VH-VL binders against StAR-related lipid transfer protein 4 (Stard4). Designs and how they scored, part 27

Target 1, 199 residues: StAR-related lipid transfer protein 4 (Stard4), of Mus musculus (Mouse) (q99jv5)
Amino acid sequence: ASISTKLQNTLIQYHSIKEDEWRVAKKVKDVTVWRKPSEEFNGYLYKAQGVMDDVVNNVIDHIRPGPWRLDWDRLMTSLDVLEHFEENCCVMRYTTAGQLLNIISPREFVDFSYTVGYEEGLLSCGVSVEWSETRPEFVRGYNHPCGWFCVPLKDSPSQSLLTGYIQTDLRGMIPQSAVDTAMASTLANFYSDLRKGLR
Short names: E, the ipSAE of ESMFold2; O, the ipSAE of OpenDDE; V2, 0.75 times the mean of E and O plus 0.25 times the DockQ between their complexes.

## First folded at step 17 (VH-VL; framework fv_nezutatug)

Design u4 (from k6 with heavy chain E102T; at its last look DockQ between E and O 0.88; V2 from the best seeds 0.85)
Fold by OpenDDE, look of step 17:
Structure u4 (fold): chain C 199 residues (1-199), chain A 122 residues (1-122), chain B 107 residues (1-107)
Amino acid sequence: as target 1 above (199 residues)
Amino acid sequence: QVQLQESGPGLVKPSQTLSLTCTVSGYSISSGYYWGWIRQHPGKGLEWIGSIYHSGNTYYNPSLKSLVTISADTSKNQFSLKLSSVTAADTAVYYCAREVDTYDIEGYMDVWGQGTTVTVSS
Amino acid sequence: DIQMTQSPSSVSASVGDRVTITCRASQGIYSYLAWYQQKPGKAPEPLIYAASTLQSGVPSRFSGSGSGTDFTLTISSLQPEDFATYYCQQSWSTPYTFGQGTKLEIK
């Protein structure tokens, strides 16, 4: 409960950051990715935004831990729910594929996940937690507070505005340029893949 | 072998709509990739017009977005371009192409049609 | 939009020469750069993608290098069939944009 409350408040704070504090990292296929230095680690906090041609509930259902995420997200290779606290709250473990022709090897993440109502839409957020079980075949990454805001468009309720805040420590020894490329591309691809999955 | 072929009128009058179709053979557009249109004005460079995914997702060059419509017909293995309110500036060779779509490699055109010349003239 | 600037606009060379063409992006595009060859009356054909990876079937005398904003296409030993116009293209952001082209002519 304390984690979920803090997480939610943190994400709301991110969502209130002024536009002029963000710098464009990538614009591709009707999604914009911004970044700014993170206050959580020696890296960047990324902001991504794009319009989805679907209602909020369906968009978030595809994003949150569940049976649908693996169907469309090319980056995610596995997803397991380790603990289930309630309908909208769990601890999940997931793995990612290698990136940039394996310059970035596959990663593993163990995240607390929480989905809650936000305005007329939903917020699905998460943060990595410590987990004692290790698998040597994966490098454990760490997600600082991150999440996805999804709200209906005022003029088109059948569409949703999806805004993400991501700050991931991939860890390992990766050139910074590779990290920069991977993060921006990952977020852009997230939208493209999600759009493919929703249709 | 994947092949793309443009077809449509080679002459269009000003203010009319330019319509072209690209027929893909040797590969199903439903299997993946994006499918794009690029044009080349006489003696000029290349300009990306827009691309489509077989599910219907389209992305356009903002400079042309208000005038361009790209559509796909998976049953015919075709995708089409419509450019409205054409002017002499729209005279060009129009190419359809396959746009690569992988996580690590994306956004370049690996297979092109031979191109079709469209002249805008009264 | 990201502007792509090629240099030179034209170059004259002889068979057997080493030829270098440069492409500069107005902002960082990492390795999201492709090179195309276009012969008169023909469609562009891909030569290199991801800045340095040869397209299948492309002769090894072609090579690409660079990252960030500066990229280079090199033909180690020019062959008669290599006289054409070459274009770079960035795929980091949409709209995708091309260089203005470099015409490689026979000396």
Scores: ipSAE 0.857, ipTM 0.933, lowest interface PAE 0.6, mean pLDDT 95
Fold by ESMFold2, look of step 17:
Structure u4 (fold): chain C 199 residues (1-199), chain A 122 residues (1-122), chain B 107 residues (1-107)
Amino acid sequence: as target 1 above (199 residues)
Amino acid sequence: QVQLQESGPGLVKPSQTLSLTCTVSGYSISSGYYWGWIRQHPGKGLEWIGSIYHSGNTYYNPSLKSLVTISADTSKNQFSLKLSSVTAADTAVYYCAREVDTYDIEGYMDVWGQGTTVTVSS
Amino acid sequence: DIQMTQSPSSVSASVGDRVTITCRASQGIYSYLAWYQQKPGKAPEPLIYAASTLQSGVPSRFSGSGSGTDFTLTISSLQPEDFATYYCQQSWSTPYTFGQGTKLEIK
């Protein structure tokens, strides 16, 4: 319970970071990705923002743990709900495909996931938790506090503004330029893939 | 073998709408990739106009966004370009192309049409 | 927008020569760079993607190198069919942008 509240408050704090603290990392296909140094680890906190042609509930239902995620997310190769606590929170384990000609080998994450109301929309957030079982085909990564804010567009109620904050330690031995490339590209591709998946 | 072929009028009057169609053979446009339009002005370089995914997701060069519409017709295996309010500056060779959408190589045009010359004059 | 600047604008060379063409991006694009060959009256043809990977069917005398902002296309031993105009293109950001071209001519 207290974990949920701390996680939510951390994401709201990120959502209030002033515009001049961010630096543009990538701008492609109607999505902008920014970054700033992380306070959680030796790496970057990424912000991404773009418009979705769907209502908040459907957009978030395609992002949170659920039946749609593997249909559209080309990077995510598996998703298991390990523990259900309530409708809006769980522990999930997911895996990702290799990237950059396998310079980044497949990863595995075990995350606490929590979805809650935010203003006139929703916040779906998460953070990695300790999980002893590992599998040799994956490197266990770690997500520091991360999440997706989704709110309706004021003048277009059939559209939503989706803003993400992502802070991933990929672990392993990866050149920094490969990490930088992959993080920005993954966020941009997240949006284009999600747009394909919304029907 | 995948082939792309542009078709449409070669001469368009100023202020009218330029309309072009790209017919794809040897590959179904509903099977993947983005499908794009690029133009080449006389004595100038190439300019990306925009791209579409078969389901309708479209992305445009901001310099043309209010003037351009790209659409797809999967039943005819075609995609098209409409450019409104043309001027002499829109005189160019227009190419359609297949845009790769694979992680790490996004935005690479791996198949091109032969090109069609469009002249805007009175 | 990311501007792409090619150098030189033209090159005169003989069959068998080694030719180098450069492309510079106005900001970092990592390895999101492609090269195209265009012969007069023809569409551009893909040569190289991801800065250094040859498109299938492209002869091994073509090679690409570079990352970040500075990129090079090399033809190790020029053949008669290689006389054409060459363009680079970045795909890190939209709009995708092309260099102004380098014309490779017979000497």
Scores: ipSAE 0.814, ipTM 0.914, lowest interface PAE 0.8, mean pLDDT 92
ESMFold2 (binder alone), look of step 17: mean pLDDT 91; pTM 0.941

Design u5 (from k6 with light chain G28D S93T; at its last fold request DockQ between E and O 0.92; V2 from the best seeds 0.89)
Fold by ESMFold2, look of step 17:
Structure u5 (fold): chain C 199 residues (1-199), chain A 122 residues (1-122), chain B 107 residues (1-107)
Amino acid sequence: as target 1 above (199 residues)
Amino acid sequence: QVQLQESGPGLVKPSQTLSLTCTVSGYSISSGYYWGWIRQHPGKGLEWIGSIYHSGNTYYNPSLKSLVTISADTSKNQFSLKLSSVTAADTAVYYCAREVDEYDIEGYMDVWGQGTTVTVSS
Amino acid sequence: DIQMTQSPSSVSASVGDRVTITCRASQDIYSYLAWYQQKPGKAPEPLIYAASTLQSGVPSRFSGSGSGTDFTLTISSLQPEDFATYYCQQSWTTPYTFGQGTKLEIK
């Protein structure tokens, strides 16, 4: 239980990082992606933000482990819930497609997932956990504390503001420029793909 | 063989609304891609106006956002451009194009219409 | 907005010449760079995407190189049908932006 509290507190701390600490990585199709050096590993903590034309509960239900994630997320190729703890937390295993002509080969992640209230909305967060079972067709990556904040827009209650914090160690031997390209573009594409899935 | 064809009036008066339609053949616009409008000013380069996904998700050049509307009609396999309150600065050749929607190469225009000339003059 | 600057603005060359034109982005666009060819009275036609990948049906005398902010289009042996205006376009950031064009002329 203390893991979920620490994870939630870490994400809230990221959400308070001052704007001048972030550098813009990509701005496309009404999404802004920023980054700063990670405190967790030799890589970047990414922040993404954009407006969704849906209410918080539906937006988060499409992001958290559930029946809709594979319908819209073109990067995610499989999702299995390995352990259920409570209605709002689980351990899941998911896989991702190769990117950049397989310079980044398919990955798998085993993550603890926790969803909780945040202000008038929700926070869905996660972190990778130790899992000994591996599969040879995937490189096991590692997500350091990550998550999605979703709150209603004040003047437009049918819309939500979705803010994500992502710091993924893809592992393996990948040129840094390929990592930088893939991380920023994947976050931007996440938003455009999610917007299609909500409509 | 995908083909795009622009249609609409070639002459529009200042302060009126420019309205253009792109007809797509050889591909259903409901099957994917973004569908975009680009214009080319006389003696100048190209300017992206905006793009639409068939379900209605639309993105505009911020310089034109309050003046432009792009819409799609999947039953006719068409998408359209409306640009309000036009001035002489909107005189250009207008192209419709198919915008690639694939990781690693997105935003590339892989098929273009032939273009239609729009003159804004009184 | 990302500014795309092409050079030269025009170039005169003979059939058989090797021609190089360049495109510079005002910030890192990685490999999100396309090249188009436009002949007078015609629409732009795609040549190259992802900085260096030839569009299907484009002759192998065309090549693209570069990443980051500096990109090059090369025509290894100029043919009569290659006299046209060439545009680069970045797609890393919206609005998508184009270079001002490079006009390739005979002689």
Scores: ipSAE 0.843, ipTM 0.923, lowest interface PAE 0.7, mean pLDDT 92
Fold by OpenDDE, fold request of step 22:
Structure u5 (fold): chain C 199 residues (1-199), chain A 122 residues (1-122), chain B 107 residues (1-107)
Amino acid sequence: as target 1 above (199 residues)
Amino acid sequence: QVQLQESGPGLVKPSQTLSLTCTVSGYSISSGYYWGWIRQHPGKGLEWIGSIYHSGNTYYNPSLKSLVTISADTSKNQFSLKLSSVTAADTAVYYCAREVDEYDIEGYMDVWGQGTTVTVSS
Amino acid sequence: DIQMTQSPSSVSASVGDRVTITCRASQDIYSYLAWYQQKPGKAPEPLIYAASTLQSGVPSRFSGSGSGTDFTLTISSLQPEDFATYYCQQSWTTPYTFGQGTKLEIK
């Protein structure tokens, strides 16, 4: 409960950050990715935004821990719920494929995940937690408070505005340029792949 | 071998709609990739018009967005371009192409049609 | 939009020559750069993608290098069939944009 509350508040704060504090990192296929220095770690907080041609509930169902994410997300290679607390609250473990010709080897994340109502839409947020079990084939990454806001468009309720805040410490020894490239591209591809999955 | 072939009228009158179709063979457009249109005005460089994913997701060059419609017909393994309200500036060789959709290398065109010349003239 | 600027716009060379064409992006595009060859009356054909990866079937005399904003296409030993116009393309941002082209002519 304390984690979820703090997480929600943190994401709401991110969502209130002024536009002029962000710098465009990538614009592709009707998605914009911004970044600013993170206050959580020596890296960037990313903001991504794009319109989805689907209703909020379906969009979030495809994003949140569940049976849908693996169907469309090409980067995610596995997803397991380790602990379930309540309907919209769990600890999940997921893995990602290698990136940039394996400059970034596969990663594993163990995240507390929480989904809650936000305005007329939903907020699905998460943060990495400690987990003792390790798998040598994966480098354990760490997600500082992250989340996805999804709200219906005012003039088109069948569409949703999806805004993400991501600040991932990939860990390991990775050139910063590789991290920058991977993060921006991953977020952009997230939208493109999600759009594919929703149709 | 994957092949793309453009087809459509080579002459269009001003203010009318340019309509082209790209027929893909040797590969199903439903299997992946984006499918794009690029044009080349006489003596000029290349301009990306837009791309489509077979499920219907389209992305357009903002400079042409209001005038362009790209569609896909998976049953025919085709995708099409419509450009409305054409002017002389739209005279060009039009190419359809396959746009790569792999992580880290997406966005370049690995297979092109031979191109079709479209002239806008009264 | 990202502007792609090639240099030179034209170059004259002889068979056997080493030729280098450069492409500059108006902003960092990392390695999202492709090179194409276009012969008169023909469609562009990909040579290089991801800045330095040779497209399948392309002769090894072609090579690409660079990252960020500055990129180069090199033909180590020019062959008669290499006289054409070459274009770079960035795929980091939509709209995808091409360089203005470099025409490689016979000296």
Scores: ipSAE 0.938, ipTM 0.962, lowest interface PAE 0.5, mean pLDDT 96
ESMFold2 (binder alone), look of step 17: mean pLDDT 92; pTM 0.946
OpenDDE, look of step 17: ipSAE 0.901; ipTM 0.949
ESMFold2, look of step 18: ipSAE 0.836; ipTM 0.920
ESMFold2 (binder alone), look of step 18: mean pLDDT 92; pTM 0.947
OpenDDE, look of step 18: ipSAE 0.902; ipTM 0.948
ESMFold2, look of step 19: ipSAE 0.811; ipTM 0.914
ESMFold2 (binder alone), look of step 19: mean pLDDT 92; pTM 0.945
OpenDDE, look of step 19: ipSAE 0.910; ipTM 0.951
ESMFold2, fold request of step 22: ipSAE 0.825, 0.818, 0.824; ipTM 0.915, 0.912, 0.917
ESMFold2 (binder alone), fold request of step 22: mean pLDDT 92, 92, 91; pTM 0.945, 0.943, 0.941
OpenDDE, fold request of step 22: ipSAE 0.937, 0.937; ipTM 0.961, 0.961

## First folded at step 18 (VH-VL; framework fv_nezutatug)

Design w1 (from u5 with light chain T93V; at its last look DockQ between E and O 0.95; V2 from the best seeds 0.88)
Fold by OpenDDE, look of step 18:
Order: structure tokens, then C-alpha cells, then sequence
Structure w1 (fold): chain C 199 residues (1-199), chain A 122 residues (1-122), chain B 107 residues (1-107)
């Protein structure tokens, strides 16, 4: 409960960051990705935003831990719920494929996941937690407080505004330029893939 | 072998709508990739018009967005371009192309049609 | 939009020559650059993608290099069939944009 509350509050703070504090990292296929230096680690906090042609609940259901994420997200190679606490709260483990022609080897993440109502929409957020079990074929990454805000468009309730805040420490010895490229591309592709999955 | 072929009228009057169709053979548009339109004004460079995914997601060049509609017909393995309110500036060779959709290499066109010349003239 | 500027606009060379064409992006596009070859009356054909990867079937005399904002297409030993116009294209940001082209002519 303390983790979820803190996580939610942190994401809300990110969502209140002034526009002029962000720098555009990538614009592609109706998604914009911004970044600013993270306060959590020596990297960037990314902001991504785009419109989804679907209702909030369905969008979030495709994002949150569940049976649908693996169907559309090309980067994610596995997803397991390790612990389930409440309907909208769990610990999940997921893996990602290699990126940038394997400059970035596959990663594994173990995240506390929490989904809660936010305004007229939902906030699905997460943060990595310690997990003793390791798999040598994966490098363990770490997600600092991350999340996805999804709210209906005022003028079109059948569409949703999806805003993400991501600050992932991929760890390992990766050139910063590679990290920058990968993160921006990943977020852009996330939207494109999600749009494909929603149709 | 994947092949793309443009078809449509080569002459369009000003203020009318330019309509072109790209027929894809050797590959199902439902299998993946984006499908794009690019044009080349005489003596000029190349201009990306827009792209479509077979599910219906479209992306347009903002400079043309208000005038462009791209659609796909998976049953015919075709996708189409409509450009409304054309002017002489829209005279060009129009190409349809397959846009790569792979992580890290997305956005380039790996297969092109032969192109079709469209002249806007009264 | 990202502006792509090629240099030179035209170049004259002889068979066997080493030819270098440059492309500059108005902002960092990392390695999201492709090169195309276009012959008169024909559609562009991809040569290189991801800045340095040869398209399947492209002769090894073609090579691409660069990252960030500055990129180079090199033909190590020019062949008669290589006389054409070459274009660079960035795919980092939409709208995708092309260079103005470099016409490679026979000296």
C-alpha cells in the first residue's frame, strides 16, 4: 500500500512537469517522445504521448500485466505474474528482446505493477523491485517509477490520450547514444505496436 | 518476388481529386510492413506523402495531411492514395512503396513501384 | 521537419574512380538513414539502410558510414551502371525526408 501510494504520487508529479522542461527526443507516426534528466538515476526520464483510437479501459488492458500485452508488443518476449495481491496490483516479470542489432542484449525486469483510477481514466504504473532469482541469459534492468496515463479525449470519448513516463536503467555497459536511441525508438514503437494491437 | 504497381489517371484537372491505387503482388499487405506513397516533382527530390498499416492506421506528411487520404483493401491486396484540390504543384511521378517495419531499421522503403506520372493541367 | 542536405549536388567521375557523397541532417538522426539510387525514368532503388547496411543484392563496392548528422555514401570503384542520382533519406522523424539528390555523371 505504501509503495502504490508513493508510486502514484510520483507519477502525478511527473505529469505536472512543465512543458518547457522537456526536450523533444523523437516524433514519429503521431507520437512524440520527450526527455529530461532523471532525478532517480544517471539517465533520462522520458515522456511519450499519443492518441489511441480506443477507450481507456481497453487501452490499459492491453498495457497492464495480462494476456494481451505479448500479442502486440514486439519488444516483450515473456511476461509472468509472480505475485498477485489485488485485482490491480501484482509483481510481474518480463523479458525484452535484444535491441540495436544486439548491442543491447535481452533484458529482464521484475516490477511491482499498480493500476488505479486517474481523473476520468486510468494510471498504470510500476517500479522495479528486488528479486533474487536470476537468469544468466538476461541482464536485469531496472525501472524507476514509470507509468502510463490514459484519459479519454474530451471531444472524442472513443479515443484516449496515452501519456507515458519511462525511466529505465538498462544497466550494463551501453553507450549513452545507444541507450538514447533505444529508449526513444522503443517508446515510439510501443505506440505503433499498440495501435496495431487495438485494431 | 514482391512487386508494387501504381495505377490511375495520368491527367487530373486543377481542384479535382487525384486518385491512385497500388497493387501489391508476391506479398500480402496483411502480413506486415507499412505501405507508403512518395512523389517526385519534375526535376525535384522525393517527398514522402504518407503510409498505412493494413489495420488502417495512417500517417501523413503534415504538409499534405488535410488533403491526403490513404486507404488499404486487404481483400484486393491494394492500397490507395487520394489527394484533393490538386494544383500544378501536385504534378509529379507518384510511387508506392513498401516501408520497412522492423526495430532499428524502420522507415525506409525497400520495394518501390515503377511510378506513375500524374499531370495536373486544365 | 528534418532537412537533409547532400553534397555535392552533382559530381563527374570516371569508371574506376572512388566517389564519395555526403548527407547532412539538420538534427541527430542516429543511424536512421537510407541511401537510394535512381536511374533516369526509373524508381529509386534502396542501396543502404541503417546508415551502413547494404541492401540485399547491392554490390559490395557500395558502402555507407556515419551517424548522428553526417553520413557518407562511398563507391569504391565506379562502374558504368553506377551513373545515376543518389538520395539519402532519414527515417528517425516523420515526415520522412529526403536529400535533394546527387547526380553522378560521366566525366
Amino acid sequence: as target 1 above (199 residues)
Amino acid sequence: QVQLQESGPGLVKPSQTLSLTCTVSGYSISSGYYWGWIRQHPGKGLEWIGSIYHSGNTYYNPSLKSLVTISADTSKNQFSLKLSSVTAADTAVYYCAREVDEYDIEGYMDVWGQGTTVTVSS
Amino acid sequence: DIQMTQSPSSVSASVGDRVTITCRASQDIYSYLAWYQQKPGKAPEPLIYAASTLQSGVPSRFSGSGSGTDFTLTISSLQPEDFATYYCQQSWVTPYTFGQGTKLEIK
Scores: ipSAE 0.894, ipTM 0.946, lowest interface PAE 0.6, mean pLDDT 96
Fold by ESMFold2, look of step 18:
Order: structure tokens, then C-alpha cells, then sequence
Structure w1 (fold): chain C 199 residues (1-199), chain A 122 residues (1-122), chain B 107 residues (1-107)
């Protein structure tokens, strides 16, 4: 309860950061990715935004922990729900594929996930939690407060606006240019892959 | 071996709609990749027009967005370009191409059609 | 839009020469850079993707290097079939953009 309230408030704060604090990192296939220095770790907080040709509930159902995520997300290689608390929150464990010719080796994350109403839409947010079990084939990464806001477009009720905030500590020894490339390109690819999965 | 073949008229009058079709053989367009159109202006070089995923997700060069439509017909294994209200500036060789859709290398055109010359003239 | 500037615009060389062509992006494109070869009356042919990876079937005398904003294509020992126009292309952002081309001619 306390963790979910703090997480939600943090994401709402990020969603209020003034536009002039952001720097464009990538603009591709109708998605814009920005970044700014993170307050949580020595790295960047990324923001991504783009229009989805689907309604909020279906968009968020494809992002939150559930049966659809592995169908479309080519980066995510496994997803396990470790603890259910309620329909809208859980602890999940997921893994990611290697990137940039395995300069970034496969990662594993254990996250608290929480989905809640936001304006006329939804917020699905998360943060990594401590979990002692590790697996040798993965590097354990850490997601600082992150999330996806999805609201309907005013004049286009079949469409929604999806805005994400991501600040991932990939851990390990990775060149900074590889981190910068991977974070921006992963967010852009998230949108294009999700758009395919919704169709 | 994947092959792409452009077809359509070589001469189009100003203000008309240019319509081109790319027929793909040796690969099903419903199996992946983006499918794109690129044109080459006389002496100016190559310009990306836009790309489509077989399910209908399309992306256009902003300079052409209000004038261009790209569509796919998976039953015929084809994708098409329509460019409305053409002018002499649209005279070019038009290529269709397969756009790679793999992480770390996306946006690379790994297979090209032979090209078709389109002249916009009265 | 990201502007791609190639240099030189043309180069004259002899069979056996080492040739280097440069491509500069107006902003960081990391390694999202491809090279194409185009012979007169023909479509562009893929040579290199991801800045340095050879397309299958491309001779090993071709190599690509660079990241960020500055990239090179090198032909270590020029062959008669290499006389063509060469284009670079970035795919970091849309619209994808191409260099203006470098024409490689027989000296």
C-alpha cells in the first residue's frame, strides 16, 4: 500500500516535469524519446510518447503483467508472477534478451507492479524490489520508479496517448555509449512492437 | 531468393495521382519486415518516402505525409504507393525495398527492386 | 532531419588503390549507418549495415568503421567492378536520410 502510493506519486511528479527540462534523444516512427539526468541513480530518466491506435484498456492490458506481453515484446524473454497481492498489483520477474551483439548481456528484473486509474485512463507503474534468488545466466538489473500513462485522445476516441518514464540501471560494466543507444532505441522499438501486437 | 518488382505507369500528368505497386516473391510480406518506398531524383539522390508493416502500421516522410499513401495487400503479396497532386518535382526513379526490422540494425534496406522511372510532364 | 554529408563528391582511382570515403551525420546516430553501392542504371546494392558489418556476399576488401557522427567506407584494393556511386544512410531517426553520393571513377 505504502510502496504503491509513493510509486504513483513519483510517476505523477515525473509527468509534471516541464518540457524545457527534457532533451530529445530519438525521434523515429512517430515516437519521441527524451531524457534528463535521473535523481535516483547515476544515469538518465527517459520519457517516451506516441499515439496508439487502440483504447486505453487494451493498450495497458498489453503492457502490464499478463498473457499478452510476451506475444509482442521482442526484448522480453520470460515473465513470471512471483506474488499476487490484488488484481492491480504483483511482484513479477522478467528477463530481457542481449542487445548490441551482447555488449549488454541478458538481464533479469524483479519488480513490484501497480496499475491504477489516471484521469480518463490508466497508469501502470513499477519499481524493482530486493529478491535474493539470482540465476547465473542473467545480470540482475534494477528499475527505478518507472511507468506508462495512457489516456484517450480527446477528438479520437479509438486512439490513446501513451507516455512512458523509464530509468533502468542495467548494472555490470557497459560502455556509456552502449547504454545510451540501448535505452533510446529500446523505447522506440517498444512502441513499434506494441503497435504490431495491437493489430 | 527474395525479389521485389515495381510496376506502374512511367508518365503521369501534373495534379494526377501516381500509383505504383511492388510485387514480392520468395518471401511472404505477412511474415515480417517493413516494406518501403524510396525515390531517386535526377542528380539529387535518394529520398525515403515511407514504410509499411503488413498489418497496416505505416510511417511517412513528413515532407510528403499529406500527399502519400502506402498500403499492403497480403493476399497478393504486394504493397503499393499512391502520391497525389504530383508536380515536376516528383519526377524520379522509384524503388521498393525491404526494410530490416531487427533490433540494433532497424531501418536498413537489405533488398531493393530494380526501380521504375516516373516522369511528371504535360 | 539528420543531414548526411559525404566526401569527396567524386574520386578518381586506379585498380589496386586503397580508397576511403567519408560520411558525416549532423547529429549522433551511434552505429545506425548503412552503405550502398549503385552502378549506372541499376538499383542500390547493400554493402554494410550497423556501420561495420558486411552484408552477406560482399567481398572482404570492403570495410566500414566509425560511430557517432563520423564514418568511413574503405576499399583496400580497388577492383574494376568497384567503380560505382556509393551512398551512406542513417536509420537512427525518421525520415531515414542518405548522403548525396560519392562517385568512384577510373583514373
Amino acid sequence: as target 1 above (199 residues)
Amino acid sequence: QVQLQESGPGLVKPSQTLSLTCTVSGYSISSGYYWGWIRQHPGKGLEWIGSIYHSGNTYYNPSLKSLVTISADTSKNQFSLKLSSVTAADTAVYYCAREVDEYDIEGYMDVWGQGTTVTVSS
Amino acid sequence: DIQMTQSPSSVSASVGDRVTITCRASQDIYSYLAWYQQKPGKAPEPLIYAASTLQSGVPSRFSGSGSGTDFTLTISSLQPEDFATYYCQQSWVTPYTFGQGTKLEIK
Scores: ipSAE 0.827, ipTM 0.918, lowest interface PAE 0.8, mean pLDDT 92
ESMFold2 (binder alone), look of step 18: mean pLDDT 91; pTM 0.941

Design w2 (from u5 with heavy chain G32D; at its last look DockQ between E and O 0.89; V2 from the best seeds 0.85)
Fold by ESMFold2, look of step 18:
Structure w2 (fold): chain C 199 residues (1-199), chain A 122 residues (1-122), chain B 107 residues (1-107)
Amino acid sequence: as target 1 above (199 residues)
Amino acid sequence: QVQLQESGPGLVKPSQTLSLTCTVSGYSISSDYYWGWIRQHPGKGLEWIGSIYHSGNTYYNPSLKSLVTISADTSKNQFSLKLSSVTAADTAVYYCAREVDEYDIEGYMDVWGQGTTVTVSS
Amino acid sequence: DIQMTQSPSSVSASVGDRVTITCRASQDIYSYLAWYQQKPGKAPEPLIYAASTLQSGVPSRFSGSGSGTDFTLTISSLQPEDFATYYCQQSWTTPYTFGQGTKLEIK
C-alpha cells in the first residue's frame, strides 16, 4: 500500500517537472523523447510523449501487465505475474531481447506494477523490487520509478495523449553511447509498436 | 528478389493532385517494413515525403503534411502517394522505397524503385 | 530538422586514388547514418548503413566510419565504375534528411 502511494506521488512529481529542465533526445515518427539527469541513480530520467489513436482504457490495457503486452512489444520476450495483490497491482517478472548485436545482452526485471486513476485518465506505474531468484541467461536490471500517464485528448476524445517517464539501470558493463542510443530508440519504438498493436 | 516500380502520369497541371502507385513484386508489403516515398528535385538533393506501415500507420514530412496522403492496398501489394495542389516546385523524380524497421538501423532505405519523373507545367 | 552537410561538393580523382567524402550532422545522430550511390539516370543504391556496415554485394573498397556528428565514406582504390554522386542520410529523427550530395568525377 505504501509503496503504491510513494510510487504514484513520485510519478506525479515527475509529471510536474518544468519543460526547461528537459533536453530533447530523439524526435521520430510523431513521438518526442526527452531526458534529464536522474536523481535516483547515475543515469538519465527519460520522458516520452505522443498521441495514440485510441481511448485511454484500451491504450493502458495494452501497456499494463496483461494478455496483450507480448503481442506487440518487440523488445519484451516474456512476462510472468509472480504475485497478485489486487486487480490493479502485482509483482511481475519480464525479460527483454538483446540489442545492438548483443552489446546489450538480454535483461530481466522484477517490478511492482500499480495502475490508478489520474485526472480523466489512468496512470500505470512501476518500480523494481528485490527478488532473490535469478537466471544466468539474463542480466538483472533495475527500473527506478517509472510510469505511463494516459489522458483523453481535449479536442479529440477518440484519441489519447500518452506520456511516459522511464529511468532504467541496465546494469553490467555497457558503453555509455550504447545506453544512450538504446534508451531513446527503445522509447520511440515503444510508441510505433504500440500503434501497430492497437490497429 | 524484391522489386519496386512506380507508375503514374508524368505531366500534371498546377493545382491538380499528383497520384502515384508503387507496385511491389517478390515480397509482400504485409511485412515488418515501412514503405516510403522520396523525391529528387532537379539539381537538388533528396527529400523524404513519408512512410506507411501496411496496416495504415503513416508518417509524413511536416513540410508536406497538409498536402500529402500515403495509402496501402495489401490485396494488390501496392502503396500510393497523393500530393494535392501541386506547383512547379513539385517537379521531381519520385521514388518508392522499402524502409527498414529494425532496431539500430530504422529509416534506412534498402530497396528503391527506378523512379518516375513528374513535371508540373501549365 | 537535422541538417546534413557533405564535403566536398565535388571531387576529381584518378583510378587507384583513395577518396574520402565527409558528412556532418547538425545534431548527434549516433550511428543512424546511411550512404547511397547514385549513377546518372538511375535510382540511389544502398552502400552503407549504421555508419559503417557494408550492404551485401558492395565491394570491400568502400568503407564508412564515424559516429555522433562526423562521418566519412572512403573508397580505398578508385575504380572507373565508381563515377557517381554520393549521398548521406540520417534516420535518427524524422523527417529523414539527406546530404546535398558529392559528385565524384574521374580525372
Scores: ipSAE 0.783, ipTM 0.905, lowest interface PAE 0.9, mean pLDDT 92
Fold by OpenDDE, look of step 18:
Structure w2 (fold): chain C 199 residues (1-199), chain A 122 residues (1-122), chain B 107 residues (1-107)
Amino acid sequence: as target 1 above (199 residues)
Amino acid sequence: QVQLQESGPGLVKPSQTLSLTCTVSGYSISSDYYWGWIRQHPGKGLEWIGSIYHSGNTYYNPSLKSLVTISADTSKNQFSLKLSSVTAADTAVYYCAREVDEYDIEGYMDVWGQGTTVTVSS
Amino acid sequence: DIQMTQSPSSVSASVGDRVTITCRASQDIYSYLAWYQQKPGKAPEPLIYAASTLQSGVPSRFSGSGSGTDFTLTISSLQPEDFATYYCQQSWTTPYTFGQGTKLEIK
């Protein structure tokens, strides 16, 4: 409960960051990705935004831990719920494929995941937690507080505005340019893939 | 072998709508990739018009967005371009192309049609 | 939009020559750069993608290098069939944009 509350408040704070604090990192296929230095680690906090042609609940159901994420997200190679607490609250483990021709080797994440109502929509947020079990084929990454806001468009309730805040420490020894490329591309592709999955 | 072929009228009057179709053979447009249109004005460079995914997701060049419609017909393995209110500036060779959609290498065109010339004239 | 500027606009060379064409992006596009070859009356054909990866079937005399804003296409030993116009294209940001082209002519 303390984790979820803190996480939610942190994401809400990110969502209130002024526009002039962000710098555009990538614009592609009706998605904009911004970044600013993170206060959580020596990296960037990314903001991504795009419109989804679907209702909030369905969008979030495709994003949150569940049976659909693996169907459309090309970067995610596995997803396991390790512990389930309440509805919309669990610990999940997921893996990602290598990126940039394996300059970035596959990563593993163990995240606390929490989905909660936000305004007329939903906030699905997460943060990495300690987990003792390791798999040598993966480098353990770390997600600082991150999440996805999804709210219906005012003039089109059948569409949703999806805004993400991501600050992932990929860890390992990779060039910053590779990290920058990977993060921006990942977020952009996230939207494109999700759009494919929702149709 | 994957092949793309443009078809449509080579002459369009000003203010009318330019309509072209790209027929894809040797590969199903429903499998993967984006499918794009690019044009080349005489003596000029290349201009990306837009792309479509077989699911219907479309992305357009903002400079042309208000005038462009791209659609796909998976049953015919075709995708089409409509450009409304054409002017002489729209005279060009129009190419359809397959746009790669893989992580890290997305957005380049690996297979092109031979192109079709469209002239806007009274 | 991201502006792509090629240099030179035209170049004259002889068979066997080493030829270098450059492409500059108005902003960082990392490795999201492709090169195309276009012969008169023909469609562009891909040569290089991801800045340095050779398209399947393309002769090894072609190579690409660079990252960020500055990119280079190199033909190590020019062949008669290589006289054409070459274009770079960025795929980092939509709209995708192309360089103005470099016409490689026979000296």
Scores: ipSAE 0.900, ipTM 0.948, lowest interface PAE 0.6, mean pLDDT 96
ESMFold2 (binder alone), look of step 18: mean pLDDT 92; pTM 0.944

